# VHH binders against Radical S-adenosyl methionine domain-containing protein 1, mitochondrial (RSAD1): the designs that were tried, part 2

Target 1, 237 residues: Radical S-adenosyl methionine domain-containing protein 1, mitochondrial (RSAD1), of Bos taurus (Bovine) (a5d7b1r34to270)
Amino acid sequence: APGSQRAALYVHWPYCEKRCSYCNFNKYIPRGVDEAALRRCLVIEAQTLLRLSGVRRVESVFFGGGTPSLASPHTVAAVLEAVAQAAHLPADSEVTLEANPTSASGSRLAAFGAAGVNRLSIGLQSLDDTELQLLGRTHSARDALQTLAEAQRLFPGRVSVDLMLGLPAQQVGPWLRQLQGLLRCCDDHVSLYQLSLERGTTLFTQVQQGALPAPDPELAAEMYQEGRAVLREAGFR

## First folded at step 13 (VHH; from U1 with T58R)

Design W4
Fold by OpenDDE, fold request of step 14:
Structure W4 (fold): chain B 237 residues (1-237), chain A 121 residues (1-121)
Amino acid sequence: as target 1 above (237 residues)
Amino acid sequence: DVQLVESGGGLVQAGGSLRLSCAASGFTFSDHYMFWGRQAPGKGREWVSGISSSGLIRLYASSVKGRFTISRDNAKNTLYLQMNNLKPEDTALYYCARVTSDSSGYRFDYWGQGTQVTVSS
């Protein structure tokens, strides 16, 4: 079947440092990962899929899934090179990599840039250490801000951040203060994600057993609406 | 006997969402690249999204980028297409397709019966 000559490519990194308490995705914690084998697989599958589809131009590449920032810059470079060999990858194509503050040192971020990444998506999720622990994240608010600063230094105007809302016991006022604080440090895009309790997750079990209060959907809605207003007022898309 | 059976289609308003499924049987699902395609009235079939055997690489036509998400569960022999922010121009019969490889290269060799997706203005 015919297809579009223009396409977007998504590269899934299947490994996480730690499974988040709210995540039910099929992800793995590294146990002696053979990255060379994985790199070979990614390269072959990317080229195969592109050549099979007849795509002539790749408009964007997104490295996501688990924790792509755990990948070696060499792996990222190899995949991008493979893409460029199979189709046209213009210099102005958006190449985004999801980064976890725990595994995103300045030197690693710079190396990803050298590999061909030109946009970062920082998964900070919260600027409250208690909330971060609740979410099962391994980084602190301080780590997140440090990572953001380095990311912005290296990728000016091309750093997005993810902020969650609607957490158990979370209140609108404190959350808005988090957002406002984040906006003083951010200069590109902020994505707001409402927590969804999923069966089979640690967080779901904790709420079900009464260890944590159930998220309040009305508060979550208020956070989202007011958050969007704050973003708009601050000139964010 | 190779079988692909699509489901999840229906009528939805613009801006709405649908989740399509493709149940595969009669072959080793995890060994094949899979695609979603569609055929609008008066037009030919076009692919909208593809996924590698492992599921690690996913491809999206520019027309559906940011709105559609392809995934697969090899343990369940099922292919999925999450469609968000649907538009009238997305109206079509949606097919899942199996990719095979031989001495001549890669090709689509099996299609499902399709599931109708209709997006109203």
Scores: ipSAE 0.870, ipTM 0.966, lowest interface PAE 0.4, mean pLDDT 93
Fold by ESMFold2, fold request of step 14:
Structure W4 (fold): chain B 237 residues (1-237), chain A 121 residues (1-121)
Amino acid sequence: as target 1 above (237 residues)
Amino acid sequence: DVQLVESGGGLVQAGGSLRLSCAASGFTFSDHYMFWGRQAPGKGREWVSGISSSGLIRLYASSVKGRFTISRDNAKNTLYLQMNNLKPEDTALYYCARVTSDSSGYRFDYWGQGTQVTVSS
């Protein structure tokens, strides 16, 4: 079929350190990762998909999925080289990597920069340690803030974060205070994501069985609207 | 017999969302790269998103990046397209397409009948 000349590429890293309680698309927690085999697969598949599509220019590459910061910088570099061989990858293309605080030391972040990454997306999810435990995250709020500070030092003006809303038992006031605290240390973009309960996850089961209260969609909508107002007042979009 | 059956289309307001499904049968789904394409009224067909056989590499036309998400469930032989923040220009017949390999390389060889998506202003 005739194809677009310009495209965005998404690279899905399939492994997490630990299965998150809310995530249904990353079910693989590796005992032993054959990263060389995975790297070969990613390279072949990126080149094949790009050639078949007829894309001439790749405007952005996003490394996401499980815990992409667990990938070696060599794997990231190999994929970006494969993309550049199959299509034009301009020097000003956005190359984003999702990073979690537990796997994103400053030396690793710098090595990702050397491999071609020029934006970071830090998977904070929450700045409340109880919420982080509910979500099955392995980092603390303190770890998250330390990683954010180091990321901003290495990627000034090019670090985005996310904050999740609509978690069981969340309240607007405390959540807005989290957001406001986050804005004191953010320099680019903040994404607000509503929790989606997915079948096959621990969190879905706990809500289904009554161990946790169901998220309130009207409360989540209020949180989103109020959060957008806070972001707008602080100069974010 | 190869079958690709799309579903999930309909009429939505601009800014709304739809989730399309493509049920595959008659072949080993997990061996094939897959694309979503569309055909707007009075226009030719174009692809909007593609996904590798493993699902690890996904491609989005610039017109839909950030709004559409392609995925697949190889255990259920199903391809998906999550469409958010829909615009009137997204109005089209959406179809899934199979890629096959032969001695000359990869090519498109089968298309579904499609599912209509209409986005009102």
Scores: ipSAE 0.764, ipTM 0.924, lowest interface PAE 0.5, mean pLDDT 84
Fold by ESMFold2, fold request of step 14:
Structure W4 (fold): chain B 237 residues (1-237), chain A 121 residues (1-121)
Amino acid sequence: as target 1 above (237 residues)
Amino acid sequence: DVQLVESGGGLVQAGGSLRLSCAASGFTFSDHYMFWGRQAPGKGREWVSGISSSGLIRLYASSVKGRFTISRDNAKNTLYLQMNNLKPEDTALYYCARVTSDSSGYRFDYWGQGTQVTVSS
């Protein structure tokens, strides 16, 4: 079956530190990690999928999923080497790793760079500690800003972040100030995305029980529109 | 009997979204790499996305990168394709394809009848 000469590869890291409170998320939290076995699996599967596809050139590789920054940089390097053996992986291909502040120290980020990562996606989600606790995140706003600063030092112009809107009890004004503060220390891309309350999550249950107000879709739409305007005025897209 | 049954196609405006499903039966779904392919009118078949048996490695043709997301649920024997920001050139019959292995290597050996996706401007 003829296929595309060029493709993007996504590598899903299956582990995270704990279940998030706001999504219906089924992640394995290992009691003891057999990373060598996982590394072998990722290498074999990447090579096999690429060979089957007939892809000549891999234009990007994205390490995502749970918490990819928990992976050993050796695992990242092994996967990238496997890709390069199965197809052409140009030096200018985008190699992105998702990281969160609790597992992405500067020394680890530098080691990921040495392994072949050249772009970071930092899961900030909020710069308000109450919102972070509501989302079940393990990092503080301070941790997030420290990680962002180190990431920008190591990967200048190649760090993206995300910010959530539509959380219970959020208001447009305070949220926009949070966004504007972020833009003082961000150098590439900011993603805005709306919370979706999924059944079976802690956050859904708290809203259903009346412990938190229900998100307002019209408010979330206003936040998104105003947030995009702020990003455009600052030169982001 | 190996069966692959696609669903979720239809008519959609440009910029819209569709979610395709591929229900698998008659084999151990979790042992197989899977692909989504498509065939536009008067054209040959081409793949658009592939996924490893574990679901940990996923591949996207450059034409659909950032717009399509492949996934699988091995407990439900189902393959998915989330299609966002659809364009008229995405109009095609979409089908899922199974990969098998034997002593000579990996190859495609089964595909479904497909589900039609039509994207109007």
Scores: ipSAE 0.763, ipTM 0.923, lowest interface PAE 0.5, mean pLDDT 83
Fold by ESMFold2, fold request of step 14:
Structure W4 (fold): chain B 237 residues (1-237), chain A 121 residues (1-121)
Amino acid sequence: as target 1 above (237 residues)
Amino acid sequence: DVQLVESGGGLVQAGGSLRLSCAASGFTFSDHYMFWGRQAPGKGREWVSGISSSGLIRLYASSVKGRFTISRDNAKNTLYLQMNNLKPEDTALYYCARVTSDSSGYRFDYWGQGTQVTVSS
């Protein structure tokens, strides 16, 4: 079948550190994972998919899904080698790995760099400990900021972060102050995105049962607009 | 009895979003790599995204990177394409395609009828 000469590859790591309260994308927590078997599967599937596609050049590789920072750096290296054998992977291609604050030590981040990763996406999500607990995250705001600082030291100018808006009981003023605090320690990109309630998650059930208030979409829209204004004034885009 | 049935197409304004579905029947869906392809008026067929049988490896043509997301639900025998920030040049008949193995390796062997996506400027 005819196909694109150039493509982007996405590698979906299937395991989370902990099942998050709002996400239903990955339902597995790593307990006795046979990573060697998973690594072989990822290598075979990457090569097969690239061969079928007729792609000659892979412009980027993104390691995402659950918690990709739980993967061995050896697995990341093996997948990148497999891609390079199946197609052209330029040395300066963007290779991004998503990391969460609790599973990404400085030594692990450096090992991912040695494996071929050259950009990080840090899942901060919130700098308010109550909101983090609501989201079912295992890290504190302090953990998140520490991980961000380590990541920026190792990958200067190549670390992106995110903040969620539209959480139950969230207010514009306090959230904007949270964003402004984050900007004092960012060096690249900040993404703002609205919480999407997924069926089968703890957070969805709590809202449905009335244990938490429903998110307000008009408030979320105001937060997004005000947040973008703050980012523009600080020189982010 | 192999059948691939696409749905979710329609008319949408530029910048809008659509979610396509491909319902599979008559085979073991989870054993097959799958692609989304498209055919624009007066053009040949091209693939836009592919996904491995496990769903763990996903591929995007450079023209749709960052805008389209392929996924699959092997329990529901369904392939999906989330299409965001649609552009007039995305106007096409979108179809899903099955990959099978033969003596020469992997190849495409079945295509659905497709679902029309029209993006007005």
Scores: ipSAE 0.768, ipTM 0.924, lowest interface PAE 0.5, mean pLDDT 84
Fold by OpenDDE, fold request of step 14:
Structure W4 (fold): chain B 237 residues (1-237), chain A 121 residues (1-121)
Amino acid sequence: as target 1 above (237 residues)
Amino acid sequence: DVQLVESGGGLVQAGGSLRLSCAASGFTFSDHYMFWGRQAPGKGREWVSGISSSGLIRLYASSVKGRFTISRDNAKNTLYLQMNNLKPEDTALYYCARVTSDSSGYRFDYWGQGTQVTVSS
């Protein structure tokens, strides 16, 4: 069957440095990972899909999933080269890589840039250390801000940040202050994500057992609405 | 026999969401790349999204980028298409398709009967 000549490619990195308490995706903690084998697989599968589909132009490539920033820059480069061999990958194509603060040193970020990445999505999630611990994240608010600053230095105007809302016991006021603080440091894009309590996760179990309060969907909705208003007022998309 | 059975279609207003499923049987699902395609009224069949056998690589037509998400559960022999922010131009019969490989390369060899998606203005 025919298809669009233009397409977007998503590359899923299946490994996480640590499983988040809220995530129910099929992810693995790297233990003796054969990255070379994974790289070969990603290259083959990317080329296969592109060639099969008849795609002529790749408008964007997104490295996401677990913790893509754990990938070697060489792996990222290999995938992008494979894409470019199978289809036209213009220089102005958006190539985004999700990065966690704990795995995103300045040197690594720079290396990703050299590999072909031209946009970063920082998995900040929260600027509250207690919330970060609740989410099972290994970085601190300080780490996140440091990563953000370095990312912005290397990728000016092309750094997005993810901020979660609707966490257990989270309140609108403090969350808005987090957002406002973040906006003073961010100059591109902020993505707001409402926590979804998923069965089979640590967080779900904790809530069910009464160790944590259930997220309040009304507060989450309020956070989202107020957050969007704040973003618009600040000139963010 | 190879079977692909789509479900989850329906009538939805613009901006709405649907989740399509494709139940596969009669073959080793995890060994095949899978695609979602659609056929709109008066138009030819076109693919909108593809996924590798491992699920690690996903492809989206520009027309659905950022709105549709393809996924698969190899343990359940099921392909999914989450469709958000639907538009009237997304109205079509949606099919899942199996990709096979031989000495001549890769090709689509089976399509489901489809599930109707209608998006009203």
Scores: ipSAE 0.871, ipTM 0.966, lowest interface PAE 0.3, mean pLDDT 93

Design W4
Fold by OpenDDE, fold request of step 14:
Structure W4 (fold): chain B 237 residues (1-237), chain A 121 residues (1-121)
Amino acid sequence: as target 1 above (237 residues)
Amino acid sequence: DVQLVESGGGLVQAGGSLRLSCAASGFTFSDHYMFWGRQAPGKGREWVSGISSSGLIRLYASSVKGRFTISRDNAKNTLYLQMNNLKPEDTALYYCARVTSDSSGYRFDYWGQGTQVTVSS
């Protein structure tokens, strides 16, 4: 069937280091993962889709899902090479990889760059250790900032950061200060994500049982609006 | 018999969202790559998004990148297309398509009847 000759490719990494307290996605903690087998699968599936579709030019590749930074740089390289074999992958194509601070050492990030990654999306989620614990994250605010600094050194102007809002007991003032602090360290893009309380998650159960207060949607909305204003004022899109 | 039945289409304003579903039956859904295609008035069919059997690889036409999300639930034999920030140029009949493989390679062999998506200005 006819189709676009230009396309974007998304590569889903199905494994997480740890399940976040708020995440209801089907995630797996890597236990005895045969990464070589997974790599082969990703390569074959990428090439199959590209060749079948008749795509001539891949404008972007995004490694996302669980914790893509857990993938070996070799796996990332193999997928990108496979893409380049099946279609034109220009040097100016955007190749983004999602990374968690605890799985993204400087050497590892550099290796991702060498593999063909040219943009990072850092899932720091919060610069508050209590909030990070609440979210089930294993990294600290310090870890996050260290990772961000290293990422920016290696990928100047091409590091996006994810920040959550609307957490239980979270207040607008402190959150805005957190955002402002982050902006002093960030030089590309900040994505704001409102927490969605999902059934079946640890966080949902904790709120339901009264261990944590329910998120306030009005405060979340205020955070989002004020946050967007702060971002615009700081020159962020 | 192989069947693909699309649903979820409708009329929506520009900037709006729709979620399409494709219910598959008559074959092992999890063994097949799947695509969403569309046909706008006066134009030919074009694919907009594809997904591998495992769901780990997803392909998007440049025209829908960042706005559409393809997914699948192999346990439910269902393909999905989440369409956000819809534009008038997205107006089309949307089809679900199955990919098959043989000794000659991969090809599209079945299409659904389609679901109409209309985006007003």
Scores: ipSAE 0.873, ipTM 0.966, lowest interface PAE 0.4, mean pLDDT 93

## First folded at step 14 (VHH; from W4 with A97T)

Design X2
Fold by OpenDDE, look of step 14:
Structure X2 (fold): chain B 237 residues (1-237), chain A 121 residues (1-121)
Amino acid sequence: as target 1 above (237 residues)
Amino acid sequence: DVQLVESGGGLVQAGGSLRLSCAASGFTFSDHYMFWGRQAPGKGREWVSGISSSGLIRLYASSVKGRFTISRDNAKNTLYLQMNNLKPEDTALYYCTRVTSDSSGYRFDYWGQGTQVTVSS
């Protein structure tokens, strides 16, 4: 069947350093992961899909999933090279990599840039250390801000930040202050994500057992609405 | 015998969402690349999204980028298409198709009967 000559490619990294308390699909990276084998698989599958589809131009590549920033820059480079061999990958194509602060040193971020990444999506999630701990994140608010600063230095105007809302015991006022604080140091894109409690997760169990209060959907809705207003006022989409 | 059965289609308003499923049987699902395609009235068939055997690589036509998400559950022999922010131009018969490989290369060889998706303005 014919298809579009233009396409977007998504590359899924299936591993994380640590499973977040709210996530039900990511996997731990075993210490013995054969990244070379995974790299080969990604390369072959990317090329196969592109060639089969008849895609002539790849407009964007997105490295997502667990923690793509745990992949070696070499793996990222290999995949992008494979894409470029199978289809036209213009220099102005958006190549985004998801990164968390824990795994995103300045040198590593720079290496991803050298590999062909030209946009970063930082999984900041919160600027509150208690909330970060609740989410099972291993980085601190300080770490997050440091990573953001490095990302912005290396990828000026091309850094997206993820902020969560609707956490257990989270309040509108403090959350808005977090957002406002983030906007003082963010100049590209902020994505707001409402927490969804999913069965099988640590956070779900904690809430179910009464160790944590259930998220308030009304507060979450208010956060989202107020947050969007704040973003619009600040010139963000 | 190879069988692909689509479901999940229906009538939705613009901006709405649907989740399509494709149930596969009669072959080793996990060994095959899969695609979603669609055929709008008066138009030819076009693929909208593809996924590798492992599910690690996913391809999206530019027209559906950011709105559609393809996934698969190899344990359930099922292909999925999450469609968000649907538009009237997305109205079509949606079908899943299997990719096979032989000495001549890769090709599409089986198609489901499709599920109708209608998006009203």
Scores: ipSAE 0.873, ipTM 0.968, lowest interface PAE 0.4, mean pLDDT 93
Fold by ESMFold2, look of step 15:
Structure X2 (fold): chain B 237 residues (1-237), chain A 121 residues (1-121)
Amino acid sequence: as target 1 above (237 residues)
Amino acid sequence: DVQLVESGGGLVQAGGSLRLSCAASGFTFSDHYMFWGRQAPGKGREWVSGISSSGLIRLYASSVKGRFTISRDNAKNTLYLQMNNLKPEDTALYYCTRVTSDSSGYRFDYWGQGTQVTVSS
């Protein structure tokens, strides 16, 4: 069907360093040759989808999914070059890459910048080590803050973070303190994401078996409302 | 026989959210690129989001970027559209459509019946 001349492109990196306890769509990273095959697939699929759409201008590209900072910067560059061949990609288009602390050294972040990335989204999820363990994250709160500091140095004014709400046993007060602390060291955007229990994940099974309390939807709604109020007071989007 | 069945539409206030589903049958779903399109009253059809066969590449029209999220579950033969921060301008019949390829290239060849989304101001 006929459609838009302008669009945003999302590139889903399918692999993580470790399987997350709340996600059933990502896969472990295979070693070696598979990245070259994945690079070719991403290039072909991006060009094909753009051709089908009739898009002339790509306003933004977002590298997300599992752990996109595990991708080589060459893969990022190859995809951006393919997009520029299939449509117009302005030099100042927003190009965002999601990163996590275990795979986002300062030298790798700088290399992503050289490949064309100009904005980072840091997958913090939590600044509480117990919550990070529950989520199956491989980083500590300290690692997260170190990565955030490096990201802000390399991409000033262009670093966003996410914070997850609605985790089992989470409480509004302590969670709001995490959010308020985060605002002191974030310079662009904070995303609030509610946990979704997906069948087939470790976290879903633990809740189903009674090892963890079920998330409380009304508590999650309160957390979201209070979190949005804190963000508005601080001038965040 | 190819079938695309949309669901999840309804009436929602501005700023609200809806999640649309498109159940596919009668073909190898994982071989096909898919799009969500919409048709507002008195307007022509337009696509709003597309997704590659693997699900790794996803495309969003500028009017919906940051608000809509396309996804697919190839094991369940289902296409999804998460719609957040809905606006009255999003009011439309939403349909999923299949892409196929032949010797002349890629083209849209099948459309679902659609599910109505109405966003009150």
Scores: ipSAE 0.736, ipTM 0.916, lowest interface PAE 0.5, mean pLDDT 84

## First folded at step 15 (VHH; from X2 with G55N)

Design AA1
Fold by ESMFold2, look of step 19:
Structure AA1 (fold): chain B 237 residues (1-237), chain A 121 residues (1-121)
Amino acid sequence: as target 1 above (237 residues)
Amino acid sequence: DVQLVESGGGLVQAGGSLRLSCAASGFTFSDHYMFWGRQAPGKGREWVSGISSSNLIRLYASSVKGRFTISRDNAKNTLYLQMNNLKPEDTALYYCTRVTSDSSGYRFDYWGQGTQVTVSS
């Protein structure tokens, strides 16, 4: 089937450091991973999809999924080399890797840069330690800020973050202070994500059983509106 | 017998969203790469997105980058296409297609009948 000569590639890393309390998507935790076999699989599958599609130019590559910063930088390099062999991968293509604070030391981030990554997406979710515990994150707010500082040093102008809203017991004022603090520390993009309680997650069960208050949808809507206004005034996307 | 059945199409205004599903039966779904393609009125077929059998590699045509998301649920034998920020140019019959391998390599070998997506301005 004829189609576009230009494409974007998404590479899904299947493993997390720890199962998140708010989603069912990435439940795999490393148990002696055979990364060489996984690397071979990623290479073959990327080249196969590119060949089938007839793509000549890959405009962007995004490493996402579970915790892509758990991947060896060698695996990232191998995938990018495979893409470049199957199609043109211009030097100005955006190559993004999602990272979390517990697996994204400065030396690992630099190694990802050497492997060909030129943009980072940092999964902060929150700068409040209670909220991080509710979300099942393994890092503290301090860890998150340290990782962000290292990322900005290594990838100036190329770091984005996410911030979650609509968590149980969240309030607009304190949440906006988190967002405003991130604007001091983020130099590219901030993503705002509303919590959705998914069946089969720890958070869903805790709310269902009354251990946590239900999220307030009117408050979440206000947070989103206020957060968007703050981002627009600051010139963020 | 191999069967691919698309659903979820319809009429939507520009800027809207739709989620397409492709229900697969008669084969081991998790062994196959899958693509979504489309055919606009009076035009030939074109692919828009592909996904590897393992769910680990996903490909998007430049025209749908950032707007469409391909996914699969191998436990339910279903392929999905989430389409956001739809434009009139996205109006087409959308179909899923299966990839198989033989002695000469990988190729497309089965196509669904498709589900119509119409985007009004």
Scores: ipSAE 0.763, ipTM 0.927, lowest interface PAE 0.5, mean pLDDT 84
Fold by OpenDDE, look of step 15:
Formats: structure tokens, sequence, C-alpha cells
Structure AA1 (fold): chain B 237 residues (1-237), chain A 121 residues (1-121)
């Protein structure tokens, strides 16, 4: 079937260091992952889809899923090279990689840049250590800010940060201060994500058992509205 | 016999959302790349999104990037298309199609009957 000559490609990395307490996606904890085999698979599948579809130009490539920053820069490079062999991948194409602070040293981030990545999406999630622990994240707020600083140094103007809202026991005031603090460190892009309590997750069980309070949807809504206002005032889209 | 049955279409207002499903039977679903396509009135068929058998690679036409999400559940033999922020120009008959491979390469070989999506202004 005919289709668009222009396309966006999504590359899913199925592995995480640790499953987040809130995540119900099909992600795996790596157990002796054969990355070479996975790399081959990604290369073949990317080229197959591109060639079959008749895509002439790839406008964007997004590495997401679990923790793409766990992939070797070589794997990322191989996929991008494969894309470029199957279709035109202009230098101004957006190539984004999701990065976890725990796996994104300055040297690794630089290597991803050398591999062809030109935008980073930092999975910061929170600047509160207690919240980070609640979410099952292994990085600290300090780690996150350090990663952000390195990311901004290496990818100026091309760093996105993810911040969650609507966590158990989370309050609007402290959260807004958290956001404002983040904005002092970030001037590129901030994405707000409301926590969705999903069945089958650790967090769901903890809430159900009374170990944690249920998220307050009204507070979450307020956070989102106030957060958007703060972002807008700060000049964020 | 190979069957692809689409569902989930309907009438929505601009900015609305729909989730399409494609139920596959008669073949090993997990072994095949799958695509969503659409045909608008007076226009030819066009693919809008594709997904590899492993679910690791997903392709989106530029016209639907950021709005549509393709996914699959191989255990349920089902292909999905989440469509957000729908636009009138998205109005079309949406169909799923199977990709087959042989010694000559990859090609589309089966199509569902489609489900109608209508987006009003």
Amino acid sequence: as target 1 above (237 residues)
Amino acid sequence: DVQLVESGGGLVQAGGSLRLSCAASGFTFSDHYMFWGRQAPGKGREWVSGISSSNLIRLYASSVKGRFTISRDNAKNTLYLQMNNLKPEDTALYYCTRVTSDSSGYRFDYWGQGTQVTVSS
C-alpha cells in the first residue's frame, strides 16, 4: 500500500534496570541480554519497515520504552546508520533518546551524541528523594540535577525533562516549588505526567493495602492546571 | 483462513479520540509485521502506521505522528491504533493489513474490511 514519503520511527528498548513501582508496561529486567542479537533485530526491522513502506525521508527517530540509555551507544549508532541506509535521514532530523539519570553519565551522554542523538528526554520524574523512592527510582534528586546539567551542556536547547504529578500524599504547594526549582535549571522543555494508578503494579498494591494513601484526583488536577500556568508564565510551550 | 477484523470506529468530534482494534485469526500473528492503513473518500489507500513482529520498531506517517500510537498484543492476536487529537482529514475507512515474507521479500497480502472513522468539525 502506498503511504507517506515522510515518516517518524520509534525504537523500543524493552529493558529497564528496575521496574518502576507505577509502570505496567511490558518491560524486562535484563538477564544476560545479548545486545548484539537485539541490535541485529532492531536494524533489520527498522530497515524492513522503512523499505516496505516506501518511506523516503525520516523526520524523527525516538528511542524510548524502558531505559534506552542502557543501550550501548554502538547499538544506537547501528540503528541510525541502518535508518540512513534505508531512507534519507537529514542532519536536522530530530533524534531523541530517553535517558535515566542512573544510566546517563556525562561520557555516555556524549557518546550518544556522537552516535547521532541530538535530543535527550530525561526521566527525572521528581526532585524529591522520598517521591523518587516511592516511584521505585534509583536515582536521587541530586543525581537528576547533575544529569540534567550534563545533558544541557552537551545538548544545549535540546533537553526535555519529565516531571510527575498526582503522587500519593503529594501536595500542590511542595510540588509547585519542585517545578519552580526545576525551571531554574531547565529552559528547554518540561513534560508533566499525571500518575495513573494501574492494577498489577507495586504502587497499586501499596495503595490498596493502605500502605500509601490513594492519589487525590482533585489535587492532581490542581497541580496540572497550576503547573501549566507556571510553565506558560515561564515561556514554556 | 486468514482473517482480519477491525473495530472501534465511529463518529467523533475534532480533537476527540478513538481506539481501533484489529482481531487476527488463521495465522501466527506474532510472526508478522502489521500495518494500519486508511482510505479517505476519493483518495487511494495509504498506510498510517506499521509495527514489527517483535513490537520493537514502530513507524508513523508524518501526518499522524504524535497523535496516533500503534501497538499489539501477540497473546491476544490483536493490533491496536490509539488515535488522539483527531482531525477532519483523518476521516477514512481504517483497515489493518498483514505483511508476509518469502524468498522474494516482504509484501502486504491480507487486508481487513475496515472500520469507518468520521471526524466532524
Scores: ipSAE 0.870, ipTM 0.967, lowest interface PAE 0.4, mean pLDDT 93

